# VHH binders against Probable E3 ubiquitin-protein ligase RZFP34 (RZFP34), part 23

Target 1, 302 residues: Probable E3 ubiquitin-protein ligase RZFP34 (RZFP34), of Oryza sativa subsp. japonica (Rice) (q5jl96)
Amino acid sequence: MGAMDVQLESTAVQHGQAKINVEEHALVSLLSDEKYATEKTEDVDPDDYEKLEEGIMQYGCAHYRRRCRIRAPCCNEIFDCRHCHNETKNSIKIDAVKRHELPRHEVQQVICSLCGTEQEVRQVCISCGVCMGKYFCEVCKLFDDDVSKQQYHCNGCGICRIGGKENFFHCSKCGCCYSIVLKNSHACVEGAMHHDCPICFEYLFESTNDVSVLPCGHTIHVKCLREMEEHCQFACPLCSKSVCDMSKAWERLDEELATISDTCDNKMVRILCNDCGATSEVQFHLIAHKCQKCKSYNTRQI
Short names: E, the ipSAE of ESMFold2; O, the ipSAE of OpenDDE; V2, 0.75 times the mean of E and O plus 0.25 times the DockQ between their complexes.

## First folded at step 9 (VHH; framework vhh_3k1k_2)

Design k3 (from j4 with S31D; at its last read DockQ between E and O 0.42; V2 from the best seeds 0.74)
Fold by ESMFold2, last read:
Parts: structure tokens; C-alpha cells; sequence
Structure k3 (fold): chain B 302 residues (1-302), chain A 125 residues (1-125)
């Protein structure tokens, strides 16, 4: 979510207005960071300010925009970004023994995109004075010109996140930054974010793709959850609890069962409700069994 | 593209009620939570309320707890903010936004949603 306060009536004007607000906020953040003190913002030479803006959003790769490249500490080659390195060096096409990821915290050298000077990691190029990223994290060695993503470093996670620090909180039990919407009401699963997505097997903690926190507290990519639901899979693949509000589906099932004759006399079965954990003895039915406690049909025979 | 269109703002007396709506398009509404923010003249935009994608979690800023209720209608791709017992301090332009359950890693390219024009709520006699 951005710091875009004012939008105009037309789409083109709204876009331009929002962009201006974001750029002003990003510059203030840059000047107040570790390399710049707040009192030194007032002393900024106008020529230095123009250097900080030179080439902004014009460099980088398809992954994101910044004004430097990195020297990979693992293989001593130059790449546009960590993802560019990993796509080349950690591809399934690469011999498994040679596959590796770029260790982001070990980066020590960057190459300015404007003047080509290789230097130790710093936000402002030592040679030409340009800003190599409006957002800069010295811990993650991360440079990014697009501050509309509202990047911040989370000490609890040990990596940078997006979406604005004020919109999230770090849950130490789950191991990640969750939306403030969940702060007092989420099911807290130990290490929930330190797991691979059960559908695509991408490690969730470092994912740049949207992640859902299910009602049960387990986690899955948003796109993978949608794919599950499109194939009528509404139970968590890890714990079998319902992933969404099933009340309408249960109501429809009540109606369908009311119109179906059950010829299985007084046969009783013992069921376990996947949603509430209660056990019940209920009359056998060919289609479904309803939990007596929470009225869910998400049950299994035990 | 993603669009969030706020409506329902009006001039209301103190103690009155309003229901704001936010119509969403350009994404699968049921995949995401939703949030409301507000911005008074000369002030920063502040978070007001939020609801998770499943509706199982809701949360509110302290000054509106008990007075405001967030809800969602996935069939209509709409989030609502029912505002009761309105006070002059609630006067603001109200905006909705998509809620992301997890702050994802920063080393990727993301297109975030634009703020809409919002809907003006004015509480005065």
C-alpha cells in the first residue's frame, strides 16, 4: 500500500499524481537512512540531489528496478540481481552438484549501472554519486528504486519485506510478518512460514508471491489455494481443516440430503470432525456425515 | 487492472450511521482480505478496519471498535464498512484497499493497487 494521498479524476492524471507523492517519500527515507542523517537532509547540495535521481527506474532487470548489479560471492560472476543469478545457476537444467543460490547477506561488491565502477556495498556510488537504489538495506544488500512497494527490513525475519511496516506485525511463533488484520485472531502454528508450499513446493518464507494464512494457521500461496478450490479441494492439505467458510456449501448439502432416501437402516458410524476435532456417533449415510457439535460435513470415519 | 471504487459517503449528524461500500474488480476478490483507511484534511492516511479473505478474522483501530463493522460479500465482490454512532472526528475521505495476509520478500517486482478517489464522510450538524 502506498503513500499516494491524492488522486485526480482522470486515470492518466491520477497515475502521475500518485507517482509524484511516492518519489518524494522515497527521497526523504533515503536521506534519513544510515548513510544520511536527518539534519543532513537540510544540507543536501541541489546538484547531489539531481545525482541521486539520475537514472531512476531506468536500470535493473525484469525482477525489479535498481541502479547497480551485484558480484555474486558464491561464483564471482556479475548478475543484475539475486534472482537473475538463481535463474542461471540454480536452474533444474544445471547439474545438481553445481546448483547454488546467491547468499544475499554475503554480497560485498556492487557495480554502479551508470558509471560501471565496482565498489563495496553502499547506497550512493563512490565514483559518480548516483543513488543505486531509493530503498537500500545494508543487511540484505538490497537496492530497489520502486519504493511504492513500501519495503522495510524485519529484524525478526532477518530479510526485507514489502507492504509497509505499519501494516504488518512479526509473529515470532509463525516466523514471519503477518497482516495486522490477523494480529489478535489468527491460529498460531509454530513455524508456519518455514515450510514449502504444499502445492508448488516453493519455500514460503522467502517467496515473493502472495501467501494466504488459512483459518487453521497453515500457509499456502494464494494462487495455489485458488487452484485447489477450482478443483473442489476445500480442505487444508496439511491438517484437513476447511480453508474457507463452508456454511453455504453445508446448507446446500443439508437440502440435498433431505431429498435423498437413505436405505441404510440403523447403521451407526463413529466420525471425527476435521474442523472442530469432536467425535460423534451418527447414522450412516452414503453421501456425507454431519458433525453433531459444529454441524460441519468435513468429517471422516474413525 | 485492479480497481477499488468506494461509495456511500454523505453528510450525517453526530450519532448517525452510514454504510460504505467498496466494489472490487481486476482480481479474484475471494483470494484476498480487505482493509479500510481514512484520511482527514492535512493528516496522514490511517488504518481503520480489516477483514481476512475467509472472513474468519476482523480487526479495528481502537477509536472505532464497537462502532464500526467490516463485512464482505464475495458474490458481489464488495466490502462494506457499517459506521454507527458517528462522531465529528470520523470526518474524512474513506478508502478501501486489498489486504495481503503475509508481507512477502522484497526481492521481487510487485504492482500494488492504486488508491481510489475515496468517499467523503462528513459528520456535522
Amino acid sequence: as target 1 above (302 residues)
Amino acid sequence: QVQLVESGGALVQPGGSLRLSCAASGFTFSDYGMRWYRQAPGKEREWVAGISYSGSSTSYEDSVKGRFTISRDDARNTVYLQMNSLKPEDTAVYYCARDYSVATAAEGDRTFDYWGQGTQVTVSS
Scores: ipSAE 0.816, ipTM 0.921, lowest interface PAE 0.6, mean pLDDT 84
Fold by OpenDDE, fold request of step 13:
Formats: C-alpha cells, structure tokens, sequence
Structure k3 (fold): chain B 302 residues (1-302), chain A 125 residues (1-125)
C-alpha cells in the first residue's frame, strides 16, 4: 500500500514588486511670476518721462481715467470705455435686436486721446509717446491712470480686480479673489461667487458692490446682509445657517423661554438644526426649539 | 467719508509691548474686516495682520505670528493690534485699513485706499 508522496511543488509565485517609479512629476507650477514689469522708469530720459506723464488724469470718462479710447470690435465704433459702449448700445433708444455688450477681451485697437493716433492695444502711444494708462492690462485691455485703486489682473478670475494683489488670494473653488484673512478659514462653496446675490439678484462675480463671505461660505452683498440683519433675518437665504454669531441671542432666548411655563403637554418633537445639522428630540414649545448639540435655536421641526 | 485714526505708537525697548488702536468712522464698522499695515523707512508698505468682519478669522504676517494679536471692538468702532516681544525690525509707521472679503472687479471709478495718518512705532534700546 504505497504511500504516494504527492510532492506538492509549491510554485512560489514571485510577485514581481512592480516598483511603480512614481516619477514625482514635480509639477513645478511655473508660477510665472509674470512680473508685470513695472518697467523701472529709472533710466527713462527725463524728457521721455514728461511725455509719458502728459495729460495724466485729465482724460477718460465717468468710469476710468485713461488717455485712450477704444474701438469696439462688435460695432467698429469708438468709445471711451466698454461701459460707455454698453450704456450706449443698451439704451432704450436702441432696438432690442441691436443691443449688445462689448467683448472686452477682443478689443484690438485704441485711439490715443492726446494725438488721435489709432493703434494696436499697447500701454504707450506709438506716435506721441504718452502713457495711455498707468495701469494697463493687456488681457483685459484695461487702461487706468488712477492707480490708487491698486488694480491687478487675476488669472484665475480672468479679469482685473482692485484692492491690491497682495491682499487677496484666488480661491479656485469659490471662483473669486478672497481676502488673505479668509485664506485658511472660509468655507469653500463651489462657485460661490458665480451666483446672483440672494437678496438683490445682482451677479456677484462682477459686482461693483462690496461682497461678504458668510460663515456658511455663501456670498452676499455687504449692504444686503445689513438689510437682512436690520430686519432680524439672521439665516442664510441659501442654506438657512446663521449668518452671524447668534450665541448671545440664544442665551437671551433661553432666559425668556425659562419664564414662559407654556410647556404644552409632554409632546416630543423631532427637530433639525440648520446650523450644525444635528437632529434632536425635544419637548414641544410654541416659540422655539433648542438644538441639543450646538444649542442653537435655528432649528426646524421634521 | 471714511476716516481711520491710528494711535498708540510709541518708543519702546526691545522685548516691550505696545497696543495700537484704530478708530474707524464714516462706514458701518461691523460690515468690514480690518487690516494693519506697516511701513518702515525706505521700505514698501507691508501687510501685518487682518481680522474678518465677524472677528471669527484672523491672519498674520509670518514675522509677527505669535507676537501680535489683532482684535476688534465693534461697539467702539475700533480695531486693535496688541504687539508683544517687540523687535527693532518692527519699527515702522503702522496703518489700519478696511479688509474687503472679496476683491471687487476693476469696474468703474472706485477707490479703496483709505489710510489714516498712521502711528509711529519705534523699537530701540
């Protein structure tokens, strides 16, 4: 009775450790510090400097101080700026079918306000040598002699902004330049600035009115937020979270509710907190229900 | 008109402390964050600290982190900069300004450069 020694040849499956050479493609984000070379005017001939500054702040329109006008690519007419164009072409006097906005990035020709030379978009006039705007953005075709605005071009936004580049960072998720104060503390909301103000319905991204970033990450005009608060509206119109610290208000409400014995019968209700998202079972109260987690009264029955 | 009045600057020894104040008027103080800047002689103005409009967020330049504290009193329309462990390199004129939560588009004729006269801080032995 022959004991067949079945030599189980243990085929050692050599698991070839594929060394995934994760070539760390160091995406050297070429932060092209496009040093907008403020060409150090250090070596500019005094005579050339005088020419560059000729007529500074003396030309322009209600919108910009600039020493050039633009030829509108859409209608081939000359305007002081894109806003002047848009105001003119969107006037009630213009047939609705003919109304249009100037494509700001498509401006190719400018007219020097001093000598009348028409040329390609450049900061300096090729004829008289005048600077047509102390601030110049080649992307936005923007000219402005009033540099007190601290204009800068944000590549992330695709437009020029004011208030100094050093004071802001571009939040790609929120889709706009936020204060550096908010860099590590704001709640990011996808496209937060690419919406209309929930109060006045003005588009926020290009608004000339001051915008506030709420604790919830939603955005609103500063004036609109003030108006809400003046009307005792303290919940975000978009997500119902409190727009400010309500702790003191809730403490006062605790005191007030403690004096009101109107605990109706032992009716329990389920509530959802708008601030923290927690659900709680609480005794029914006619006035308000307190979140058991965060102690907020910004709650709703569910 | 927006007015900002900085105060509290003084001559102090290295390692000393100073509290700067900025009194704000001409706008609703609680609607805006606030910032402190400083400008040393022969240098550009640099950002020092900021506080959000709600006071819930603060930020600091790296050289002042752990030494300076920005705070606000909305009831008094005042922003403060508590400066501890002062160094000679902190010598500058200090300015306050509004902090805008969002950078406005370069549309139209708006100026945002509201600065006070500043307050001189000198740190020397």
Amino acid sequence: as target 1 above (302 residues)
Amino acid sequence: QVQLVESGGALVQPGGSLRLSCAASGFTFSDYGMRWYRQAPGKEREWVAGISYSGSSTSYEDSVKGRFTISRDDARNTVYLQMNSLKPEDTAVYYCARDYSVATAAEGDRTFDYWGQGTQVTVSS
Scores: ipSAE 0.892, ipTM 0.963, lowest interface PAE 0.4, mean pLDDT 88
ESMFold2, look of step 9: ipSAE 0.755; ipTM 0.897
ESMFold2 (binder alone), look of step 9: mean pLDDT 83; pTM 0.842
OpenDDE, look of step 9: ipSAE 0.821; ipTM 0.935
ESMFold2, look of step 11: ipSAE 0.778; ipTM 0.907
ESMFold2 (binder alone), look of step 11: mean pLDDT 78; pTM 0.806
OpenDDE, look of step 11: ipSAE 0.640; ipTM 0.856
ESMFold2, fold request of step 13: ipSAE 0.783, 0.783, 0.799; ipTM 0.913, 0.909, 0.919
ESMFold2 (binder alone), fold request of step 13: mean pLDDT 83, 79, 83; pTM 0.841, 0.806, 0.842
OpenDDE, fold request of step 13: ipSAE 0.868, 0.871; ipTM 0.957, 0.958
ESMFold2, look of step 15: ipSAE 0.803; ipTM 0.917
ESMFold2 (binder alone), look of step 15: mean pLDDT 80; pTM 0.813
OpenDDE, look of step 15: ipSAE 0.720; ipTM 0.898
ESMFold2, last read: ipSAE 0.807, 0.811; ipTM 0.919, 0.917
ESMFold2 (binder alone), last read: mean pLDDT 82, 83, 79; pTM 0.835, 0.841, 0.803
OpenDDE, last read: ipSAE 0.854, 0.872, 0.874; ipTM 0.952, 0.958, 0.957

Design k4 (from j4 with A103S; at its last look DockQ between E and O 0.32; V2 from the best seeds 0.59)
Fold by OpenDDE, look of step 9:
Structure k4 (fold): chain B 302 residues (1-302), chain A 125 residues (1-125)
Amino acid sequence: as target 1 above (302 residues)
Amino acid sequence: QVQLVESGGALVQPGGSLRLSCAASGFTFSSYGMRWYRQAPGKEREWVAGISYSGSSTSYEDSVKGRFTISRDDARNTVYLQMNSLKPEDTAVYYCARDYSVSTAAEGDRTFDYWGQGTQVTVSS
């Protein structure tokens, strides 16, 4: 009975180590940030410099100090700025069917305020050499001689903002540029800026009025928030959370309530805290109920 | 009206310390973040430090990190800047400002109007 030595030839499967050449695609982050280099006027002929600055801050409208007007791509008329256009074209005197807004990004032609030359959108007049705006954004077609605003273009927002790029960060979730101070502390709310102010119903994202981010992450005009405070309204209109630190107010309320005789029956009530979301069972009180977790009086019975 | 009054600026030697104060009025102080800026002669105003409305978050310009500390006292409506290990390069007028929570659109003739008058800090031998 012949023991057939089945020589199992162990075919050594040469695992060809496919060297995945991870070609480091050096994402050359095209620091396109260089193009907003204020051309170092260092080598500009003094005469050319004078030309560039001619009429600075002397031209424009109520909205901008600039040395150019725009030809509106929508109606082919000339306006001092987008806002002037929109105010004119949305006037009650205009047929509702003809009302429209200027598409800012589609502006192609500008008119120099000094020499009258009409040209393609550029920062400098091709005829007289004047700078038509110290701040210039090619994307937004925005000109402004008043650089004190520290204008910058935010790619995330798609529009020009003010206050200096270094002072803000773009929150992609909230959809706007928030203070650098808030970078690690704000409550992110999706599209927080892409809604109307809960008080005045103006659209916040493009508002030129100061906007505040509340502790709850909702946004409101600063003026509207002030108005709320003046009327002793300290809860967010959207979520009912306190819009400011109410701790001192609550302490005062503690003192006041301590002077009020508990004339109320030993009735227990369940409350929900608007600030921390905790539920508590507390003794019924006619005036206010205190959250047992965060000590807030911003509570409701449930 | 929003009012900010800076104080505490002085002449100090290199390596010295100062504490700046900014007294705020005309708004609900506890609802706003605060910032310090400085402007050296012939230079643009630059951000130095910021503190959130709750005080839970602080931020600093890189050149002052580890040397400066921003703090606030809501009971006194005051923001502070503790400056340690001062350098000649820290010589500037220091300004207090209310924080802009959100950057507004660049449209319109709007200026930042929530600044104090500033306090002079001079660091020299």
Scores: ipSAE 0.553, ipTM 0.751, lowest interface PAE 0.6, mean pLDDT 85
Fold by ESMFold2, look of step 9:
Structure k4 (fold): chain B 302 residues (1-302), chain A 125 residues (1-125)
Amino acid sequence: as target 1 above (302 residues)
Amino acid sequence: QVQLVESGGALVQPGGSLRLSCAASGFTFSSYGMRWYRQAPGKEREWVAGISYSGSSTSYEDSVKGRFTISRDDARNTVYLQMNSLKPEDTAVYYCARDYSVSTAAEGDRTFDYWGQGTQVTVSS
């Protein structure tokens, strides 16, 4: 675990010199990377180290920073990144028969952003010697200059992830890398990450936006969950279980119901608790019904 | 701007107790989990404890299980670490950090929060 903590510590500088310190540490880490060091530190001239820094964070696209472009193996055109390709070739405006995504693992050629040389996938440009991405994954063909994201390749996912490998674990049932906070305590839902967000319909597995793992084990983007809550929607869209601790809301409802006169007290109804699954027979109320087992008001009449 | 401010560190004798706090601002606190880390002199920073955004999941490093308790108060945007039965090995600077439930895909323009200054805990006679 400690290696990931050290990288996070080096990244967390809050002075006016913070970016300089992070960049210097990242460069030293890059040069000491076993894969990169084998290629670069053997008989390396000091001027070659200066070329590794050339253009850092100054190239790339709106999606992220790197010092190369890619030749798409599917259509033989050059794009800034896989997302740029997909926005052009896989949009709703494209005839459905011709829509396709760039197969990231099949990328074989990259174009250096500084000198324009096209070459086989390698971290360093064979022509001008620049590092095309401080983070480099040979499997994903991924180049990224912003190592403050703490990228790593997850073999279980088959793609690169962020946030530091030691801070996460791969859950094979859920199909993704979850925080170590959840390792032995999360509700395990088969394929929980292999669906679209129920609010915005973006595929969660490949999303670059923050994702919440709900107490029930289902998943939604953080921003979409907040939007639900702003509209007073506190039940999971997939299974109806409460998305947060509702204890205070239930206590307030207890107090409010205690002050209401209800002339329909003799009618009994059967309810199903969405939170615990228990059924109860309770007195009918116009506003709400309380589960006898877990005391939740997240119930429905059956 | 995200800010995390740790406090509550002190000098205590072995067997003593402390409660650390971490005041958070600049983000929707209730949307994210929180973690505690610590770093002893000459050692690497290590994870100590974490709590999910809803509070429904908590986890602890093995050496602190049963002695430390993480909790959160969303009304005060604060996460706590109650430390009981303190040992000299617990001596460290303690830091809090925001927890992200899922490691998202790498091909994006994402930045992470900076570490705070931490709070010093010293356990000695």
Scores: ipSAE 0.807, ipTM 0.917, lowest interface PAE 0.6, mean pLDDT 84
ESMFold2 (binder alone), look of step 9: mean pLDDT 81; pTM 0.818

## First folded at step 11 (VHH; framework vhh_3k1k_2)

Design m1 (from k3 with S57Y; at its last look DockQ between E and O 0.25; V2 from the best seeds 0.00; counts 0 for: pae O 9.8 > 2, unsure alone 63.3 < 65, grease 25.6 > 24.2)
Fold by OpenDDE, look of step 11:
Formats: sequence, C-alpha cells, structure tokens
Structure m1 (fold): chain B 302 residues (1-302), chain A 125 residues (1-125)
Amino acid sequence: as target 1 above (302 residues)
Amino acid sequence: QVQLVESGGALVQPGGSLRLSCAASGFTFSDYGMRWYRQAPGKEREWVAGISYSGSYTSYEDSVKGRFTISRDDARNTVYLQMNSLKPEDTAVYYCARDYSVATAAEGDRTFDYWGQGTQVTVSS
C-alpha cells in the first residue's frame, strides 16, 4: 500500500469542513422567551433585573462563565463544570478503575456562586435571585453567561451545541449537526459522528474539539486533519478518498511527471482510483498513476 | 479584520428581481462557505441561502427555493444572491455571513459567523 509521498507544498487546503463544534452548549431558544420577556419586561422591577445580572461573567472556570457550580451526581462532589469534573476524575493520579465521566443529564443540584445556596437545577437562584447562566439548558444542565457562543440544544444530538441553531441542521442519519450550507449537500454517512476519530481515537460525537466532515462523509478532528496535511497525508484514513481538492496538486504532478523520462518499458498496469472507484489500465510509472476517469493520482495498483 | 459589505438592496415591485452582493475581506475567501440571512421587521434573523467554499454545493430556505440563487466569485471575494420573483414577504434586511470555519483555536479564528451591516430589500407595490 504505497503511500504516495507527494511532496505537496502545504497549500492550506482549508477543507470546507463543516466544523461541528461538539461543544455541549445547549442553546435554550431564548427567542421564544423574548416574546415573554418583552411582555414581562414592563413589570420586571429594575431592581430584579439588576439582581439577575449581578456578577455576570465574573464567575466560572476555564470552560464556562457561570454563576453556579454543580454537584456531581456520580461522586457527590462539587465542581465548576462537567469538564472540570472529568479532568479531575480522569487524572493520571486517579486509579483507572475509579475514573469516570459526569453524567450531564443527571445533574440535579447546583450551588449558587454568589450566595452559596444549593438548590435544584434552575436558571435563577431561589435565594439571591441571580441568574446563574445567561444561557441555560434544562436538559444538559448547562449554564453559561457567555452567550457569544450562540449555544443551542439539539434534540437530535441530545446535547448542547454552539454556533447558533439557525446555522446548523441535525442530520438524523449522520447523527450530528452540520452547517446549514451542507443541508442536502453532504455525503451522508450513517452514524458519521458516532465513532472514534481515525487519528486520535477520541470519540467524535462528544468531543469538544472541532470536527470536520470530509468530502467522503467521514469525520475527523480538525486538528488531526491538519496534522495529516502537515505530513502530506491527503487521503481519508477510513476510505482512502482525497480529503481535499487535490486538483492543483495533480496538475503539479502532471508537470513533474512530464519531465521524468519514463524509462519504464511499455508495461501496462491496472489501477483503481480511490477517489472515483474507476479502474483503468495505464502505462506503468515509477512515481504515480493517473486515473483515466477523474484524473486523480490517488490510485493504487490492482 | 474580517469585513463583509453587502450591497444591492433596493425597493422593487412584486415579481421583480434583485441581485445582492457581499464583498468579503480580511480572510481567505475561497476557504470559507458563505451564507445569506435576512431579518424582517419584528422577526428573527433567518437563514436564506448558503454556498460551500468550493461553490459546489448550494442550499436554500424552502420559501426561496426556485427563486433565489446563491453564487460566488472567488476572484472578486464576493458572494451574490440573485433574487427573482420577489414577494412582499421577502422584505427584509439581508445579511451576508461567513460560514463556520473549522477555526482551530491555533489560528485565532473564532468559530462564529461574521456579519455585514446588511442591505435593505423592500418589495412593495
């Protein structure tokens, strides 16, 4: 399986990667509540509004700006967020058998960061009246004062996402949210996100790292894809299709090959194109073989 | 700095046509998908159309399918929205947006949409 060491100059082929930022940000559609908030805003005591916003963006952790902490249902300990919990409980210092992740949906208790009141999961503190997260998802038990992330809850995914609900659609077959641009125009792969990254082997669906959808429909971490590109690896690890538009690379290869006197005898070889699936019979070349159908050099001898 | 500038908005009669343009700067235009949104008075901003970075894929809101066409010219760093058979309900401020890039934290690019100032489209008899 000869890895074509095509010294492709790293043209940053920004793959039109539908970055599915799997960050678990549930956008509660505050837009439906803005109709309720506009009618109720007349009677909200200015003092109550000030209380709601008290300490906004001043509390939280590296992961979320929030005015509450969570009581982990799994270990009954208090953490700033799910990620803080998971980082702590999956530390190398912890026995592997004791390592566990926080079940986000099972969180029932939160602690107000302002007054210290422990209460059931709600957006507003029952004691001091502070909003504990400008964004709040009741399903994911997610709080975040930083609404710039445009958090939304995807019922299809069952988790919160970022980037604005209007900018994404849930593909039920792929099992994830994709950019709206890819609506009806993506290679739909069943469970495309419900597998491990082919490079780092992290589970993609729950990954907080950006995920790219390849032209072939397979998914990979953006970072991992970049790493591949840096190593001049431009074939999908799963199906061997080109992960980006290689047309310019192929043109360059044409030029290079034209300068190389093919001293090879009129030996014909059969090749399979990884990109289009076509078989071709071509003259043997020491460096590369071009698909006669799609002109790709992403081919293998068969 | 990422900048998007919409133009081409006008007053048109029902059944008329209009072409919107969005000039992009401050980023590698060819690497990003582009989108059009619109916001009517008293309504939320809604997605209208999208085009992939390569231009190979386009998508449309159901209400504009068959009437609107999104296209791009990478040489001019411009995305277009051809609007035909305009209806009064198409009256809105139209916004151009950069599609969510696979912005890696490393590139300092934010995974949020960049928006232009918008251009007013009014469809009225």
Scores: ipSAE 0.006, ipTM 0.248, lowest interface PAE 9.8, mean pLDDT 81
Fold by ESMFold2, look of step 11:
Structure m1 (fold): chain B 302 residues (1-302), chain A 125 residues (1-125)
Amino acid sequence: as target 1 above (302 residues)
Amino acid sequence: QVQLVESGGALVQPGGSLRLSCAASGFTFSDYGMRWYRQAPGKEREWVAGISYSGSYTSYEDSVKGRFTISRDDARNTVYLQMNSLKPEDTAVYYCARDYSVATAAEGDRTFDYWGQGTQVTVSS
């Protein structure tokens, strides 16, 4: 019987962003000396720069904006993007034997949205000269016109990320790009990003939804953590450590237990603290048992 | 709509102290970390300090470590930057921003927040 059922106010969580950071990252991505980027302004007439911007933000799909479609290497059909393919070919409504995902690194052909020319993967259309994506990654075969996302390719992850390369670092043990806030101090859990979210079961490594790094170092979607807290669940689903600072909740529980009598006063039980790992022998109580080492009520009888 | 309002900037003597505040709205403050950046005239904006959503993790640029302290007050939706032993090279406009713990995959419809107007810190004389 865990003490993690204590009353805590739920917090409303908003995962969206209302403001857009509008930067000219696409020009930098088009012209930078990035290992996986293509820059082709060689011998370009000044009037041809206008063609590079033709149709910008006007093409794509509900997932994101770009000026090309892709030929799926797995089934040889044309889709607006990898997600559009997966929604059609890998949904639960498809026969389980036929379900498949588009292997992003194997894309070899794209179709220009403006002129319809099918061609090898490249940033600028060989036929009409339009830029098919302000951001372009040759490794991921990713085209994206919305550079306010601050896309970059992470060699450690092997895929493109958002939020600006300078704001993150790749943690090889955890297997993903984490905020520089965490660089010197996070609890480092091996493969922390290479698993499904324990609440919604979506794979975290490739998720486009915000992810929290818990104090224990395990990971969960921000929205899923909020849902847990709204249902008074404050223990990590993977390791049972507390997901937040519980000191005020423990103080409140101290006060409540001080007023409640237990008729089995001489019964002793052995407990294991989920927060610090210590074992203690303490007086039995019907509601909760306090760790003698770290003073947490996040304990279990053993 | 996400809004971040910086305040507390002032003119201060070298060796002095100053506390900056950033009031946040338009999102659930307790779900996200926060960062401070600064930008001197004609220079790139640079990261200064950050704090995780729970407050369990903090980090600082080397040049301010030991002099600056970041903290948060979730009840007031506010992040603070306490700046001690100020130097002329700390002169800049200071900005706050929301921190995302993990860089998510690029194939999604997500953007980061606009910068606020900032608050001017001037260390001179």
Scores: ipSAE 0.795, ipTM 0.917, lowest interface PAE 0.6, mean pLDDT 83
ESMFold2 (binder alone), look of step 11: mean pLDDT 80; pTM 0.817

Design m2 (from k3 with Y100L; at its last look DockQ between E and O 0.39; V2 from the best seeds 0.00; counts 0 for: unsure alone 62.9 < 65)
Fold by ESMFold2, look of step 15:
Structure m2 (fold): chain B 302 residues (1-302), chain A 125 residues (1-125)
Amino acid sequence: as target 1 above (302 residues)
Amino acid sequence: QVQLVESGGALVQPGGSLRLSCAASGFTFSDYGMRWYRQAPGKEREWVAGISYSGSSTSYEDSVKGRFTISRDDARNTVYLQMNSLKPEDTAVYYCARDLSVATAAEGDRTFDYWGQGTQVTVSS
């Protein structure tokens, strides 16, 4: 069944981040956000403006930087962030009936990291005047000092996203914000983002890890897709369509089949192409069958 | 570390053609889509074109549609922008960027990719 296993050329994986002065990034973000700059500095005593920036990027947790902690509305305990809560209260070691996630939209109290004052959710501490997060969303109750991530709130998703709102559109059928690159040509699958990744089982909609939209419109984490490909799995787990450009692999398979003689060359078989859906009657081959319409070897006998 | 290096910019007469290149390193290029932007002095940065990780989707800003073509070569970790029928309005510094197919949730510890130095395209007589 299917195409021959063919080793594909791959670019060597090398990881790294651009080394950028974090203070330079924060300054550029502040300057480019005229709304916050002009509104935050209007009528502001210079000493009060200095307090707004006190401790920026110096507080937070391993998950991200901000200058407050939260009181969890579900259990009334204080945590550094929503993820810190979930790691403690929703881990597998917790009794299943007691496991819960922090409902982000229900947070009502935060604790300033600089002065310790507990207060209602707002961007600026009522006691010491510090800005508790350069990015602030009243809906998500989200504070984040690292504005280089270009956070925005998507009303369609109901949560905050990263990457700059001008670079995305909300697809209501798929249920998420997709890159503008996909706006006119993605395969639109209903609820495509409202399921768990088939490899790591993490819910995709709220994931902070990169997600791929496959050519078929189904979705999976980028790193999980790579793991599939490293194990020579090149078909979508949900619909069997190829997940990447296989043309070089098919060319290599053409060359390999040319060197093999099969005593059943006169036999015809009917095949279904997983990639284009066409049926074809083709010459039987022991190893693989090629779709006559789209030239893919991702086929099955029918 | 992620690096994006644009090249191919030049001075060209109206109606001429150029091909820009963007060489990428520091990440698995074939996992991600790519985008081109441009910025003239004193103007806002403007999206120009994008291509999905598989190459199956391409999109263009209206003023360049039909004149510009984006393509990718995963073996060379390179995205290209073929620019035809160039106009003075196309004069700008052109930048490439990595494209994320989905805007992920905001409360994570993410680093931001930065723009390279860009490549200058000048269209004038």
Scores: ipSAE 0.747, ipTM 0.893, lowest interface PAE 0.7, mean pLDDT 83
Fold by OpenDDE, look of step 15:
Structure m2 (fold): chain B 302 residues (1-302), chain A 125 residues (1-125)
Amino acid sequence: as target 1 above (302 residues)
Amino acid sequence: QVQLVESGGALVQPGGSLRLSCAASGFTFSDYGMRWYRQAPGKEREWVAGISYSGSSTSYEDSVKGRFTISRDDARNTVYLQMNSLKPEDTAVYYCARDLSVATAAEGDRTFDYWGQGTQVTVSS
């Protein structure tokens, strides 16, 4: 009955502390000092600065403050700006066959307003040294001393815009620069700005008037939108969706309709909601029908 | 003439809340979106928040997302910025501006943005 003392030899597994020599590979981050060559703003000789600023804001036309005129590539005449050209050449006094617009990107020659030197399109006059526009765009051949407009060239649009580049983004699908406010929330409509205003029929993309992007993604002049609202038109002319939050208006309409005795026959009608696209069957009412999904009264019978 | 008047700026402790107001006049307020900007000392003015003319769209700078809320009251011609969980980094002069939904051509209107005098927000312990 021998009690075999099984000496459990506790093999002390010597956990060899592998000293992981964390070789501090000094990742010498080659901070490539891309020396941004601060091109030393070479101390523009005070005299040169004075020359650059000579006549600032003193020249130009009703459209631009600039110190140059343009030679129109289309007719070889000299104008203060593209708009001056277009106004002149599209005048009723001009034969319809001779009417034309200046191709802005094709301008090659400018005339200095100070010294009269004609030269290739450049920001600075090669003769007198004057800056011909504080804002200059080589692509658009645009000169403007009034930088308060915060002009920028949008490559996506192919034209210069105002309002500061940081305040807008180019939507490639919509084909225009929209407010940064709309960057993640706008209804993206292909070519949204490449059409005429549905109200005034002015082409929107190059319009000088303020343009609104509606919740539906369609675009309209701010003034035209206002005019619609003043006439109690709150549906998009293009898609019939509400152009603003009508929730309060619908609530008021609920209250009004509640006061009208249900004397209407138990006639049911099918309606389509212009706002949400839902179809509903509702009791016929002479005044309005409420969408059963989104509660909008912007509906039509179908 | 377009006028914007910011108010509501104050000294607050970290984690505090503040509501800024911007009263607008000289234009049809309901026809335009509105934006808030801020400028800290020695820094450039930065965009903070925006709201569309219809109020249907709002946007925020990443650093203020979840903490700030922009809203508007068209009946009062006022845009608001509710600021919660304020941080020392939020210390700045806050400005409101009218929003143009679409950038106009360079031949367009000479005046696109209007700014008020701003309101000082200071977040300190």
Scores: ipSAE 0.794, ipTM 0.923, lowest interface PAE 0.5, mean pLDDT 87
ESMFold2, look of step 11: ipSAE 0.745; ipTM 0.890
ESMFold2 (binder alone), look of step 11: mean pLDDT 80; pTM 0.815
OpenDDE, look of step 11: ipSAE 0.725; ipTM 0.891
ESMFold2 (binder alone), look of step 15: mean pLDDT 80; pTM 0.825

